# VHH binders against q9p7j3: the designs that were tried, part 58

Target 1, 174 residues: q9p7j3
Amino acid sequence: MILPLFPETQVHVFVYENVSNCAAIHEQLISQNPIYDYAFLDAATILYKKQVYSAIIRALEDRRDEQMKTKTIHSEVILSLSPKTEISSAFRQFSMTKKSKNIVVVKIDSKLTEEEEFERLDKLVEGNRVEFSDEELQKLIDFKVLKKNYKLDPSTLENPLASILSSIALRGYS

## First folded at step 4 (VHH)

Design j71 (framework vhh_5c3l_4)
Fold by ESMFold2-Fast, scan of step 4:
Structure j71 (fold): chain B 174 residues (1-174), chain A 122 residues (1-122)
Amino acid sequence: as target 1 above (174 residues)
Amino acid sequence: QVQLQESGGGLVQPGGSLRLSCAASGFTFSSYAMSWVRQAPGKGLEVVSDISSGGGSTTYADSVKGRFTISRDNAKNTLYLQMNSLKPEDTAVYYCAAEWDSYLPTGEYDSRGPGTQVTVSS
């Protein structure tokens, strides 16, 4: 996809459900295998497409402004999902784990087309691809996890989009 | 094994200064952002300051902004916190912490040192 604020930056987002090899993927991520240079998120933490896009935009702004706190743009996306500034906390809250079942995968600055990235990821991920859409994400979200990660009260949990986007955009400044 | 060792704490009067140091080993220090975190008696953990891996970006909690300065020496694998105009409210155990951009589960290794006590009293 093309972001209006970063039209030269190629972004792809993939969603997989019922992933059976998360432990194997996790081992590759720990070893920093360059083939796995993506942001691997637990789908239990993502409710909206706009949530992911807001984190991507924030990460790209931080890169543009030479304000990145992490080593890679993909790590910066994971950090940018968190309302906190602590990197380890963001990874704990949003990244996939050995126990994950459904994942969201983000690729920034791909030299490949979306279809070519699909071919590559399908070899790494043993699961079912689903559309990156609010409808599909709502099937995979864990509202207890969402509430904890964004500190939502009962009134905001009924319509959390604005609170989530504000937390991402204003991370550490509200 | 990641090791972080704080030093420089002590007893100081209000308005005084202290410089904390954190010696890091067991990882590539220059590749990771670092933080200073404190815990006052009977209270939760508070992040007081963080610094990017290269030292070009820093943030501070409102409670310490203008009084504390975080810095690092990547050649010496050392993190510093210069604490000026100390207040009784700054009394706490101070920990340095490595900010891991890693998928490793928290708790498999300690991202904080054992801490150094800072007491500000007359």
Scores: ipSAE 0.186, ipTM 0.620, lowest interface PAE 2.6, mean pLDDT 86

Design j72 (framework vhh_5c3l_4)
Fold by ESMFold2-Fast, scan of step 4:
Structure j72 (fold): chain B 174 residues (1-174), chain A 122 residues (1-122)
Amino acid sequence: as target 1 above (174 residues)
Amino acid sequence: QVQLQESGGGLVQPGGSLRLSCAASGFTFSSYAMSWVRQAPGKGLEVVSDISSGGGSTTYADSVKGRFTISRDNAKNTLYLQMNSLKPEDTAVYYCAAGWDSYLPTGEYDYRGPGTQVTVSS
């Protein structure tokens, strides 16, 4: 995918359900294996495509402006999902864990085509690839996790999208 | 081998200041984001502040914003935390840590020092 505001930046987003090897993937992430240089998110935290795109755009803006708070663009995407500027909290809230079952994987600055990244990821992830769509994401979300991460009030918020996007866009300013 | 050694802790009155230092060796310090983490008596670990590998980006916990300043000197392999307007709630063991901006479980780091005690009381 090519973002209109960053046309020179290659962006790919993949969704996997029923992943059986999250513990093994997590072990590779802890060991900092460069083959695993992606943002691995728990799908329980992602409700909309626009949520992921907003975090990617914010991370790319921070990189462009030389204001990244983390050491990699993929870590910056994870931080950018959080309404706070605390790195450890963002990873606890949004990143994949050993117990994750469904994941969203983001690749920025890929030197590979989307199809080639699929082939690479299919070797790393033991799960079923599904379409990156609001419909598929809504099957995987955990609303208790979402409400906690963004401090949503269900009694006053009929549509959480605006609140989530505002939280991502205003990260560090509020 | 990797070593992180904190110093500069001590007893201070509320409203006082302390400057913590962390001397790093055995790894490429300039390639790692560094963190200050604390643990108050009977509580879990709290990440206080984080700094990027080049020092250009910093983050702070809401509890310390405006009072603490993190900095680093890559030529000296040293991390610093300037602590101003100290409160009794800041009483904790303070640890220097490397590698937190990864997928580590809560409370884990690639490397962490033995800690330095900060006590704020009158």
Scores: ipSAE 0.015, ipTM 0.251, lowest interface PAE 6.3, mean pLDDT 83

Design j73 (framework vhh_5c3l_4)
Fold by ESMFold2-Fast, scan of step 4:
Structure j73 (fold): chain B 174 residues (1-174), chain A 122 residues (1-122)
Amino acid sequence: as target 1 above (174 residues)
Amino acid sequence: QVQLQESGGGLVQPGGSLRLSCAASGFTFSSYAMSWVRQAPGKGLEVVSDISSGGGSTTYADSVKGRFTISRDNAKNTLYLQMNSLKPEDTAVYYCAKGWDSYLPTGEFDYRGPGTQVTVSS
């Protein structure tokens, strides 16, 4: 996808369900294997496409403005999903774990097409790719996790999207 | 065996500065996120700062943000905490902690050193 504010930046987002090798992927991330330079998110934390796009846009804005808190744009995406600027909290809340079963994978600045990235990821991820759509994401979300991560209450239940997007966009601003 | 040894603690006046060091051995230091954790008298453990394995990402507790700086030297297997503008409420035993199973800090740790006492008093 092409983002209007960053038309030169290639962005690919993939959703995998029933992933059996999250522990192996996690070990590669710990070892900082450059082949795994993606943002690996737990799908239990993602409800909308716009949630992911807002985090990507925020990360790209922080990179443009030389305000990144993390070393990679992909780590910055994970941080940008959090309403707080705390890296440790953001990774605990949104990053894939050894116990994850469904994941969202983000690639920024790819030199490859979406199809080529899919071929690469298909070799790394042992699971079923599904469409990156609100419908598919809503099948994988854990609403208890979502409500906790964004501090959602009954007043936001009917429109969690607006609250989530505001939390992401206003990270670091009161 | 994992070993962590803190140094640099002591008595300092309010507004003063201290630099803590932690010498690490028994594991691949450059592969793990590290944290500084403290415990004030009669209180629980507080994670005051953490740093990613490569040093590019850091976090700070609100109580120390803007005053403390965490850093690491992977070539020397050493973790540092520069503490500026110290306050009486910073009085605590400070522990160096090895991060759990994560490429970035999760706020959890699986090993800590014996600690070094920091006392801020006039």
Scores: ipSAE 0.000, ipTM 0.131, lowest interface PAE 13.9, mean pLDDT 83

Design j74 (framework vhh_5c3l_4)
Fold by ESMFold2-Fast, scan of step 4:
Parts: sequence; C-alpha cells; structure tokens
Structure j74 (fold): chain B 174 residues (1-174), chain A 122 residues (1-122)
Amino acid sequence: as target 1 above (174 residues)
Amino acid sequence: QVQLQESGGGLVQPGGSLRLSCAASGFTFSDYYMSWVRQAPGKGLEVVSDISSGGGETYYADSVKGRFTISRDNAKNTLYLQMNSLKPEDTAVYYCAAGWDSYLPTGEYDSRGPGTQVTVSS
C-alpha cells in the first residue's frame, strides 16, 4: 500500500491466524534480530484497517517532524496505537506476546516487493495467512482487550472506530 | 545527555529489605516512563517493574508482585524500588532505565544506568 501523504513510503500489512511459534518469534524480537524488523502486533488488539493505518500515519508524521520517541519506525507504529506516550505500556498493550495466537505484522520501508515479503514472513511465521480486511480482523479481536486499551465505555462500543482514531490522533494530549 | 545512577544495593539476608534509588539527570524526567530491570548471573535481562511518567500506572513481574513497590519523585528526579521479603532468587545487578522497551528490535539501548548489585544470602 501507498499512503497519499507519504507516496515514497512502501507499507505492507499481513495477518496470520493460528500461529504456533509466537514464543520463538518473541525471543528473536527481544534479541533484536534484524531479520524480524517488523511491527508484530497481537490481533486481539486490532479491530479495523483504519486503526492500523492511523497508527502508521502518526508514526510517519513523527518521523517526518523528527519527533520519534522510539528507535525504529516499527516501534513508533506500536507506540502510535496507544492513547498514551509511554513506550513500555504501548508494547504491553499492543505487541505480540509468547501466548499470542493471531498476529498483525506491519512492514514500512521494505527493500522487498510485497510478494518477496510474503515469502519471507511465511518462513518466519508458522500460521495461516488471511486477508487484511475488517471482516477478518473482527474474527480475531478481543473486545475486553480493546475496551481496556482505549478505555471505552459501553456507550462508545456501538461506534468504537471514531473513539479509537481520536485516541491515536490525540495521543499525549487527552 | 541522559544520565542515570543507581544506589542502595548490598548484601542482605533472606526475608530482609532494601530500597534502591536512581538519580536521573540530563532529560525531563517527568516526561519519561521509568523501569527497573535486573540481570542475575548467567541470565538475561528481566523487567522487574515500571512506572508511568505521572506515577498513575505501574507494572510488576509475577516474580516480585506483592513484595516490591516502585515509586518516583518527579520534583527530585528520582526513581525508587522498595524491595521487601527478599529471596535468594532476587540476587542480581539492578538497573534503572528510561523508557525501557523489552520488544525493541534495533540492537542498541543507550538509556540505562551502570547498575547496583543486590545479593541475598545467609
């Protein structure tokens, strides 16, 4: 995907169900293995495509404006999903864990084509790839996790999209 | 330039208590998430506890819940870890870290202090 405000930036988003090797992937992320330079998200935290895109746009804006708070654009995407500015809190809320079963993987500034990234990720992730769509994401979401991460009241659950996007856009100011 | 200096470590008997302090300078301490991390001999780093910039949110590893308490004094640019009911398994070098990220895949981390040794032994 190409973002209108960032046409030079190539963005790929992948969704995997029934991943059996999350513990092994997590060890590689902690060891800072550059082969795993992606944003690995727990799909239990993602309800909409727009949620992911809003976090990517915020991260790219922070990079453009020299206001990144983390060391990589992928870490900045994870931070940007959080309604708070605390890095460790954002990773606890949104990143993949050893116990994750379904994941969303974001790649920014890929040196590879989308097809080559598919081949590469399919070797790293032991799971079933599915379409990045609102329909597929809604099968994987955990509404209890979503409510906690964005502090949603019962009244906002009928239209959580606007609340989520506002939280991402106003991170640090609310 | 971020500077962090830990103190308060030492030798203590099982069941004893210690309070660790971390003096921070060179950055706006009140804007940063702060963590205590430790490394036991021959093991990797373990995040022990963390605290949000305003102190409203805290995290504790399951190994220390109910025994350790993290706190901060933003007016003094100081982070604390109150350690009660210490066990031999708590023996480690304890580090203060600004914005520690246990998931960061970049290979470099430059906001950690030199550490203070805690030894729990009879």
Scores: ipSAE 0.019, ipTM 0.281, lowest interface PAE 5.3, mean pLDDT 83

Design j75 (framework vhh_5c3l_4)
Fold by ESMFold2-Fast, scan of step 4:
Structure j75 (fold): chain B 174 residues (1-174), chain A 122 residues (1-122)
Amino acid sequence: as target 1 above (174 residues)
Amino acid sequence: QVQLQESGGGLVQPGGSLRLSCAASGFTFSSYYMSWVRQAPGKGLEVVSDISWGGGSTTYADSVKGRFTISRDNAKNTLYLQMNSLKPEDTAVYYCAAGWDSYLPEGEYDSRGPGTQVTVSS
């Protein structure tokens, strides 16, 4: 997707299934290793491409407006997925854990091409890359997790897209 | 109303052991990453260990790896830290913290207890 208000911002999104080294990646994130400066999301929490793009746009808006609550743009993407403004809640709800099996990885402001980022990530992530598409994401989602994170009721669970996007866009007001 | 209360601190000889407990109430304990954080005299806060919701994932600071074990009992809403082979350098106030410690600033925990003093001295 082209971001008209952010034309100089390069965004890459990668999806990996059957990842065997999430514990090792998690340790690097705790140690704040700059090589791992990405948003590592648990794919169990992501149902739509639009969900990820909405969080990215919100994070970029917060950076533009000097309203970021986190240290990095990638942490801001994780926060922006949450309907709440509390950072620890957002990370518990959406970020990769040591037990994650499928992950979504977001890179913003890369100094590398998409192919070069892929080659770097392929060395860091021990898993199978799949297409960033609604079809592939729907194979990896956990609806119990999604329902809990967005507080969906039975009336919205069958078609949750609008509710999810509203939660991201109206964070702190709904 | 989130409340955390540590216990089990005290004076212990070098090479000794202590078990810290943290009683949690006012929130869904099983849905929170939990951490032990310490502050030694004249030093900043150090994240010692964290544990995932179900206890399946744990991390440790290099300073305590192999000596400390974090665990939790979700049925009892209790977090534990088993401290073995204690050293004078482990002397600190130990805090129980709710929230994710991974790549977050320390001040971003949802809640922290009042702390329990651990003194390792002969």
Scores: ipSAE 0.015, ipTM 0.163, lowest interface PAE 8.0, mean pLDDT 82

Design j76 (framework vhh_8emy_2)
Fold by ESMFold2-Fast, scan of step 4:
Structure j76 (fold): chain B 174 residues (1-174), chain A 122 residues (1-122)
Amino acid sequence: as target 1 above (174 residues)
Amino acid sequence: QVQLQESGGGLVQPGSSLRLSCAASGFTFSSYAMHWVRQAPGKGPEWVSDISSGGGSTNYATSVKGRFSISRDNPSKTLYLQMNSLRPEDSAVYYCAAGWDSYLPTGEYDSRGQGTQVTVSS
């Protein structure tokens, strides 16, 4: 995908369900294996494509403005999903865990095509690849997790998109 | 190559204080969130506290909130846990653990040291 404010930035987003090797992936992330340089998100926390894109745009803006709070652009995406500026809380809320079953994977600044990234990720992730679409994401979301992460009340759950996007855009002011 | 070395444990009476230290090497300490985890005999590990890479955010288990204080000194690559008003139920081996800003869920760890024994007994 091409982002209007960042036309030179290559962005790929992948969704996997029924992943059996999240513990192994987590160990590779901690060991800083460079082939795992992606943002690995728990799909239980993601309801919309726009939620992911908003976090990506915020992370890219922070990189452009030299205001990143984390070490990599991929960790900055994870932070940017959180309504707070607290790194540890953001990762607990949104990142993949050893017990995750469904994941969303983001790659920024790839030197590979989308097809080549799929070939690489399919070797790293033991799960079923599905389309990055609102339909597929809604099958994987945990609404109790979403409610806790964004502090939603029952009336807001009728149309959570605006509240989620506002939380991402106004992080630190809400 | 990640190495963590805990120290500062001992045998103390209820109501006493101890300060634990964790010396880190083999990784960029300032880039990692750090955790204290404890394990009592016959029980699984229990997460105690964590601190963000820059020290601006701290979290505590309900059982220790208000009594324990976590801190870090990035120049010396050292993590601390100040433990006040110690209780018999705080008796455990205490481990420090590194999690990169945080692919480490609450209560889990990517690596831990050999531990330091804390015994609170009359």
Scores: ipSAE 0.014, ipTM 0.185, lowest interface PAE 7.9, mean pLDDT 82

Design j77 (framework vhh_7n9e_1)
Fold by ESMFold2-Fast, scan of step 4:
Formats: structure tokens, sequence, C-alpha cells
Structure j77 (fold): chain B 174 residues (1-174), chain A 122 residues (1-122)
């Protein structure tokens, strides 16, 4: 996958539905197990591929400019999805929880191939992998969650892409 | 409900030391990595240090490495930050959290307590 401004950065995005072991994954994340060094997002919060890519680009820009607010590039992706630069709020809004059912997983700067990352994640995630596409994401989104996270009014919810991307690009403290 | 209560802040001269504490309750403290963050006036929150669930692994922001030491006492459900050779730039509200950045047992409450204010005079 090629990103504008970061063409040499390796990026892999995986989508899983009907995940049965989110509580176990969450325990590994809170203990900081290095095997789980990915951004684990709740799919209920992601409507478009461009939403994820915009957050990745923002995180990479903050790393380039030495302005990261979190410990890792993966946690910076989670922060970058939020319209505010408040770390705990961003994790509460976008990260997977022990109660999540569908997840989006992002890997940046992998030393492994996409196939090898898939093999590794397939051992960690007990769910069904689906294509990273707008069509599949739109089956997993919770519009009530999306509206709350981006402060969307009812008219904006009919075509929210531009509003979401603007919120990610123009969030505070940037 | 997860509760985190920070204490130990205060006013100190440049070059001085302070020890911060974070008392944890409402979750299995020994199962969670813990961290300290800070927020200076007019700025966003930034990561300062973290420690693994068993205490065997620690990490520090480059701005504090060599001066601050994070530790934990799992028997007392308490997290510590020993701050040495304090600089005016360390002036901030200091707060603790469970897990990687802000991963907590529940996502339905504010994960940050009141924090404890550290003010370093020049």
Amino acid sequence: as target 1 above (174 residues)
Amino acid sequence: DVQLVESGGGLVQAGGSLRLSCAASGFTFSSYAMYWGRQAPGKGREWVSDISSGGGSTAYASSVKGRFTISRDNAKNTLYLQMNNLKPEDTALYYCAAGWDSYLPTGEYDSWGQGTQVTVSS
C-alpha cells in the first residue's frame, strides 16, 4: 500500500468480524505484550478506508515532525482518528474494547510481509477476516457511535466523508 | 469502577526532587501495565513513562530519561514516579493511567483523575 508523502512506509490493514476473543486481546494490549504491537480499532467507529488512511498519514506526519503525543506509531494512529488531541478520550472512542465484536487492525513499519502478518494475526484473532473495503466497513459501522465521535448533525450523516477527513486533518494541537 | 488517585506534587526549585504516587482500585492492578502522563498549561497531554504489569520493563520519554524513575508495588496497588533534577520545563499536571496509553478495564468513564500539579521554579 502506497501513501502520499510516505511511499516507503509499509502499511497493512486487516478487518475481522465476529471476533470472539476481544477480552483476551485486550488483556495483552493493557499488559503491553510486544507481539500485539498493532493499532486495534473497534470497527463500529470506522466507515471508510480513507478515514483509516487519513489517521495513518496524520500519525506519520506527527512522527516526522517529532510531535507524537503517544508512545508508539500505532497508538498515534488511534489518537489521530479523534477530532481532539486528548489521549484517553481517543482510546475510549476508537480503540477495541473487551466487548468489541468487529475490529480493524493496522500495522505500520512491519518487518514481515503482508502474508506473514496475516498468519500472525490469524493466530491472535479468533474471527472472520473480511476485505478492507468501504463495502465491508459499512456493514460493521455503528452510525450512532460515528455521530457521537465526530459530532455530526443528522444532515452530515447522509454524506459524512468530507467532515470526518476534515476533523482528522484539523484536530486541535496540530 | 476503576479509580486512580495521584498525589505527591508540589512546588520545588530547579534541580530538586519529588516522588509522585498513584493509588489504584477497582481493577486487578498487577495485570495491567501502568503509565504516567503530563499536561503543561496550554498544551496537550504527553506520555512520560510506563512500566509493564510485573515491573520488569520500563520506558521513558526522551525529555525525562535519566532523571525520572517509574516503579510499582503490586502488593499495595500503587504506582510511583521518582523525579530527580527537575527543570522548569517539567512544570505540568501529572496523571496516571492503566494499560497502553489509556487502555482501561472500562471505557465508559473519564480515565484521568484530578492529577497532581508539579511546579518547578527557575
Scores: ipSAE 0.018, ipTM 0.403, lowest interface PAE 4.8, mean pLDDT 83

Design j78 (framework vhh_5c3l_4)
Fold by ESMFold2-Fast, scan of step 4:
Structure j78 (fold): chain B 174 residues (1-174), chain A 120 residues (1-120)
Amino acid sequence: as target 1 above (174 residues)
Amino acid sequence: QVQLQESGGGLVQPGGSLRLSCAASGFTFSDYYMSWVRQAPGKGLEVVSDISWSGGRTTYADSVKGRFTISRDNAKNTLYLQMNSLKPEDTAVYYCARGSEWDYTEQDYRGPGTQVTVSS
C-alpha cells in the first residue's frame, strides 16, 4: 500500500483469525527476535482499516520529525493507536497477548514483496489469514475493549470512527 | 501504587558473588515480564537481563552471559539476580524494572536502585 504523504514507504497489513500460537509469538517478541519485527495487534481492538492507517501515518510523521518514543517504527504504530502517550499503556491496550485469538499484523519498510511477507508470516502464525477489510475486522472486534480503549460513550459507540481517528491524530495536542 | 524495592547490593571483591532481590507490590506481578537494568558511573542505562511472566524465557546481555542468572518467584512477588564471577566493570547502580509482557522494547517502572561496587 502507498500512503499519500509517504509514497516511498511500503506498508503491508495482514489479518489472521483463530490463531493458536499467540503465546509462542509473544515470547519471540519479548526476546526481540528480528524475524518478528512487525506490529502484532489484537484484532479485538481494531474496527476499521482507517484506524490502522491513521496510526501508521502518525508513526511515520513522528519518525520524520525525529519524535519517536519507541525503538522501532512497528512499536511506534502500536503507541500511535492509543489516545495516551504512555508506551506501556498503549501496548497493554492494543498489542497481541498470549491469550489473543485474532490478530492484525503490520509491516513497514519491508525489503520483501507482499507475496514474500505473506509466505514468511504464514509460517510464523498458526491461524487462518483473512482479507484486511472493514467487513472482516467487524467480525473480530470486541466492542467492550474498543469502548474502554477510546473512552467512548453510548452515543459515540453507535458510530465511533470519527472519535477514534480524532483520538489517534490529536494525541498529545490537546 | 506500583512499588519496586531492590536489596542485596554492596561491596564485593573481583571474583565474588552477590544476589540481588526486588520486592514488587501494587500490581499483579505474574502478568509482567521483569528486567534488571544497571547504570555505571558516567554511562547510560544497560539492560542486563529480562525474564518473561512465567520464567519460560530469559535473556542476558553479552557482558553478563554465563555469569548472571535471573529468576522470579511469582508466589512471593520477588525478582532475583544471582551475580557470579563479578568484575570491576560490573560496578553500577542496579535497578529492578517492570515491563509489559508484550512491550519488548520499554520498561515502564524502575525501583530506586541498589549500589554494587566491585573493587579490590
Scores: ipSAE 0.000, ipTM 0.127, lowest interface PAE 14.6, mean pLDDT 84

Design j79 (framework vhh_5c3l_4)
Fold by ESMFold2-Fast, scan of step 4:
Structure j79 (fold): chain B 174 residues (1-174), chain A 120 residues (1-120)
Amino acid sequence: as target 1 above (174 residues)
Amino acid sequence: QVQLQESGGGLVQPGGSLRLSCAASGFTFSDYYMSWVRQAPGKGLEVVSDINSGGGSTTYADSVKGRFTISRDNAKNTLYLQMNSLKPEDTAVYYCARGSEYDYTEQDYRGPGTQVTVSS
């Protein structure tokens, strides 16, 4: 995918359901194995494609402006989903865990095509690949988790998109 | 074999200061994020502070911001926590933890911890 403000940046987003090896993946992420240099998100926290794209754009803006707070652009995507600037809180809220079952995986700066990245991820992720679409994401979301992460009240739960995007754009200033 | 060993805890009066150290071995210390995590009596684990691999980026829990400073010496494989203006509510066992930011999702302590007691 091509972002208008970052046309040189290759971005791929993948969704896997019924993943059976999240504990093994998580151990590789803790050890910082470079083969796993992706943003691994818990799909229970993601409702919209625009939510993921907003976090990617914010992370790329932070890199452009030399304002990154994390070690990698992929960690910065995870931080950027959070309305706060605290790294530990963002990872507890949005990243995959050993208990995750459905995940969203983001790759930035790939030298591979989308299909080549899928072939690589098929070796790492033991699950069923599904389309990155609002329809598929809405089957995997946990609304209790979403409400807590973005501090949504009952009146915004019916249509939370604007509140979520605002929280991502105003991270650290709200 | 990954090992982390905390030291520097003790008894201190309110308003006092302590410096905690964590000696790391068995891994390339300079490649990892490091954090200080504490557990107060009868409470859960709280992430107090973290620091990136190069030492240039740090975060702090709201409860300690402005009073505590995390730092590291990659040449000595050592993590530090400078604690100033200590309060009774800072009384806890302090643990150092290794790993990437993903390690925060599990929050297991990595060493035996060091006890900090703040009382008059």
Scores: ipSAE 0.279, ipTM 0.730, lowest interface PAE 1.9, mean pLDDT 84

Design j8 (framework vhh_5c3l_4)
Fold by ESMFold2-Fast, scan of step 4:
Structure j8 (fold): chain B 174 residues (1-174), chain A 120 residues (1-120)
Amino acid sequence: as target 1 above (174 residues)
Amino acid sequence: QVQLQESGGGLVQPGGSLRLSCAASGFTFDDYAMSWVRQAPGKGLEVVSDISWSGGRTTYADSVKGRFTISRDNAKNTLYLQMNSLKPEDTAVYYCATHSKHGFPTRDLRGPGTQVTVSS
């Protein structure tokens, strides 16, 4: 996708269901293997395309303004999903774990096309790619996890989009 | 090999102040975000505060906001925690910890800790 405020920035987002090798991927992420330089999110935490794009925009704004809290743009995307932007909690809340089954993968600044990145990721991820759409994301979300991560009350759960986007926009600012 | 060594803990009265230091070696200190984590007797680990690799961004747990200040000196490879208006509830072992360049916390990147006791 092309972002209006960042038209030169290449952004690709992929969704995989029924991933069988999350433990192996997690090991590579912990070891900081540069081949795995993507934001690997647990799909249980993502309800909307706009949720992911809002986090990407905030991360890119922080990079532009030389205010990134983490050292890579991909880790900054994960951090930017969190309402408080405390690093350990953000990664615990949103990042893929060894036990994850469905994942959302974000790549920023790729020199490759979407299809070329998919071919590369297909070698790293043992799962089924599905469309990055609100419909597909709604099949993979865990509402208990979403409620906990964004501190949603029962009235907000009816239509959580505005609350989620507001939390991402504020992300550690008063 | 990452090495972290905390110092500056001790016994203080309620309302007192302490400054903790963490000396870091074995890695490029200014490439890493850092945190202070504490463990009170019989309780789990609580992240108290964290700071970006550059020092430009910080967060604080609600329990310490307004009383504690995290800072770093990248030229000296040192992390600090200024603790003011200390309360008995602040009694804990305080650890400094690193995050990888990609943000992941690791247990291998934590120091041995320094004891802070707040009592009359």
Scores: ipSAE 0.590, ipTM 0.816, lowest interface PAE 1.6, mean pLDDT 87

Design j80 (framework vhh_5c3l_4)
Fold by ESMFold2-Fast, scan of step 4:
Structure j80 (fold): chain B 174 residues (1-174), chain A 120 residues (1-120)
Amino acid sequence: as target 1 above (174 residues)
Amino acid sequence: QVQLQESGGGLVQPGGSLRLSCAASGFTFSDYYMSWVRQAPGKGLEVVSDISWSGGRTTYADSVKGRFTISRDNAKNTLYLQMNSLKPEDTAVYYCARGSEFDYTEQDYRGPGTQVTVSS
């Protein structure tokens, strides 16, 4: 996807299944190792490509407007997935944990090509790469987690995309 | 540019009280779990108390439960620890700490600390 309001911003999104080293990655994120400067999301929380891109766009808007609440653009992506602006709850809801098995990895402002970033990530992530597509994401989603994170009732579960995107775009408004 | 600055430490006699304050700057204070952590001479770090972003959830170590109260004022970007019925065993450097975004049970920043000495 080309981002019309951010046409020069490089965005790469990778999906890994059956990741065996999530605990090691999590420790590197806690220590703020610059090599791990990516948004590491739990794939159990992501249903659509558009969900990820909406959070990226919101994070880039907050950076443009000098309203970022987190220390990096990648942390801001994680926050932007949440319908609330509380950082700790957003990370508990969407960020990879030591027990995660499938992850979505976002890189913004890379000077590398998608192929070069993949080669770098292949050394950090012990799992198998799958296509970033709605089909593959739907194999990895946990619908109970999604329902809880976005406060979906049975009527919205039949067509959750619009509700999810609205929650991301309108987060923080009373 | 995260800054956490403790104040209110000092010398107090057993049974006395102290109120510690932590002034936070360089981040959106109301979005983070906060904690008080202490280190007694010759011992490791002990998490004394933590508080959720809104103040709706608090926890306390068994060693201080019933004597210490953690609170926060999000409008003033300030964390507090009210310490009552102080004991010589409470003598330690007390640190204000911010919970990590990736796991709020871990701390990603800590202040320089304030010394609390309980002795007669």
Scores: ipSAE 0.029, ipTM 0.451, lowest interface PAE 5.8, mean pLDDT 86

Design j81 (framework vhh_5c3l_4)
Fold by ESMFold2-Fast, scan of step 4:
Structure j81 (fold): chain B 174 residues (1-174), chain A 120 residues (1-120)
Amino acid sequence: as target 1 above (174 residues)
Amino acid sequence: QVQLQESGGGLVQPGGSLRLSCAASGFTFSDYYMSWVRQAPGKGLEVVSDINSGGGSTTYADSVKGRFTISRDNAKNTLYLQMNSLKPEDTAVYYCARGSEWDYEEQDYRGPGTQVTVSS
C-alpha cells in the first residue's frame, strides 16, 4: 500500500492464522536475524486495518523527524501501537510471543517485490494466510487484551476505533 | 561464553546516589541493546532503563525518569546506571541484561545482579 503522507514508502501487511512455529520465529527475532526484519504482531491485539496504518504512519514520522527510539523501523511500528512511551511495555503488549497463534506481519521499505516478500514469508511462517481486512482481524482479536492495552472502559468497547487511533496518534504529546 | 557482571550496589540513605557498572565479555558489546532491570523483594522484574547499541537513544521507566541516567562505553564494554535521589522503593537487586527489544519477556542474558538497599 501507498500512504498519502509517505508516497515513496512501500508497505506490505500480511495476516496468518493457526501459526505453529511462533517459538522458532521468536528465537530468530531475539537473535536479530536480518531475514526476519519485519514487525511481527500478535493478532490478538489488532482490531482494525487503520490501527496498523496509524502505527506505521507514526513510526515513519518518527524516522523522518529523527526521533526513533528503537533499533529498526519495524520495532518502531510495534512501539507506535502502544499508548505508552516504554519500549519493553509496547513489546509485551503487542509483539508476537512464542505462544502466539495468529499474527500480523508488517514490512516497510522492502528490498524485494511484493511477490518476493510473499514467497519469503510463506517459507518463514507455518500458518494459513488470510486477507488483511477488518473482517478477518475481528475474527482473531482478543477483546480482553485490547481493553487492557488501550485502557478501554466497557462503553468504548462497542466502538473503540476513535479511542485507539487517538491513543496512537497522541502518544508522547501533551 | 557470554558474561555480564554488575557492581556498585550497596546501602545508601534516601536522597543519596549510587553508580552501577556492568562489565560485558564474550560478545560484541557494541552490537547490542542493553538494559538495566530490577527486582524488588516480593515483586516481579521491572525494566528500569534501555540504551541502544550506539548509546544515542535511551528510555526510562516512569518510576525513575529524571533521577536515573543510563550510559555506555563501547570501548570498555561497560554499561552504567547513575542513580540519583534514591527512594526506599528503589530497593532491589539490579541486573544488567543483553538483548534486543524482543528479549524483554524472555531475557537473552542477565548478570547475577547487584543489591541496592535504600534505607535510613
Scores: ipSAE 0.229, ipTM 0.652, lowest interface PAE 2.3, mean pLDDT 84

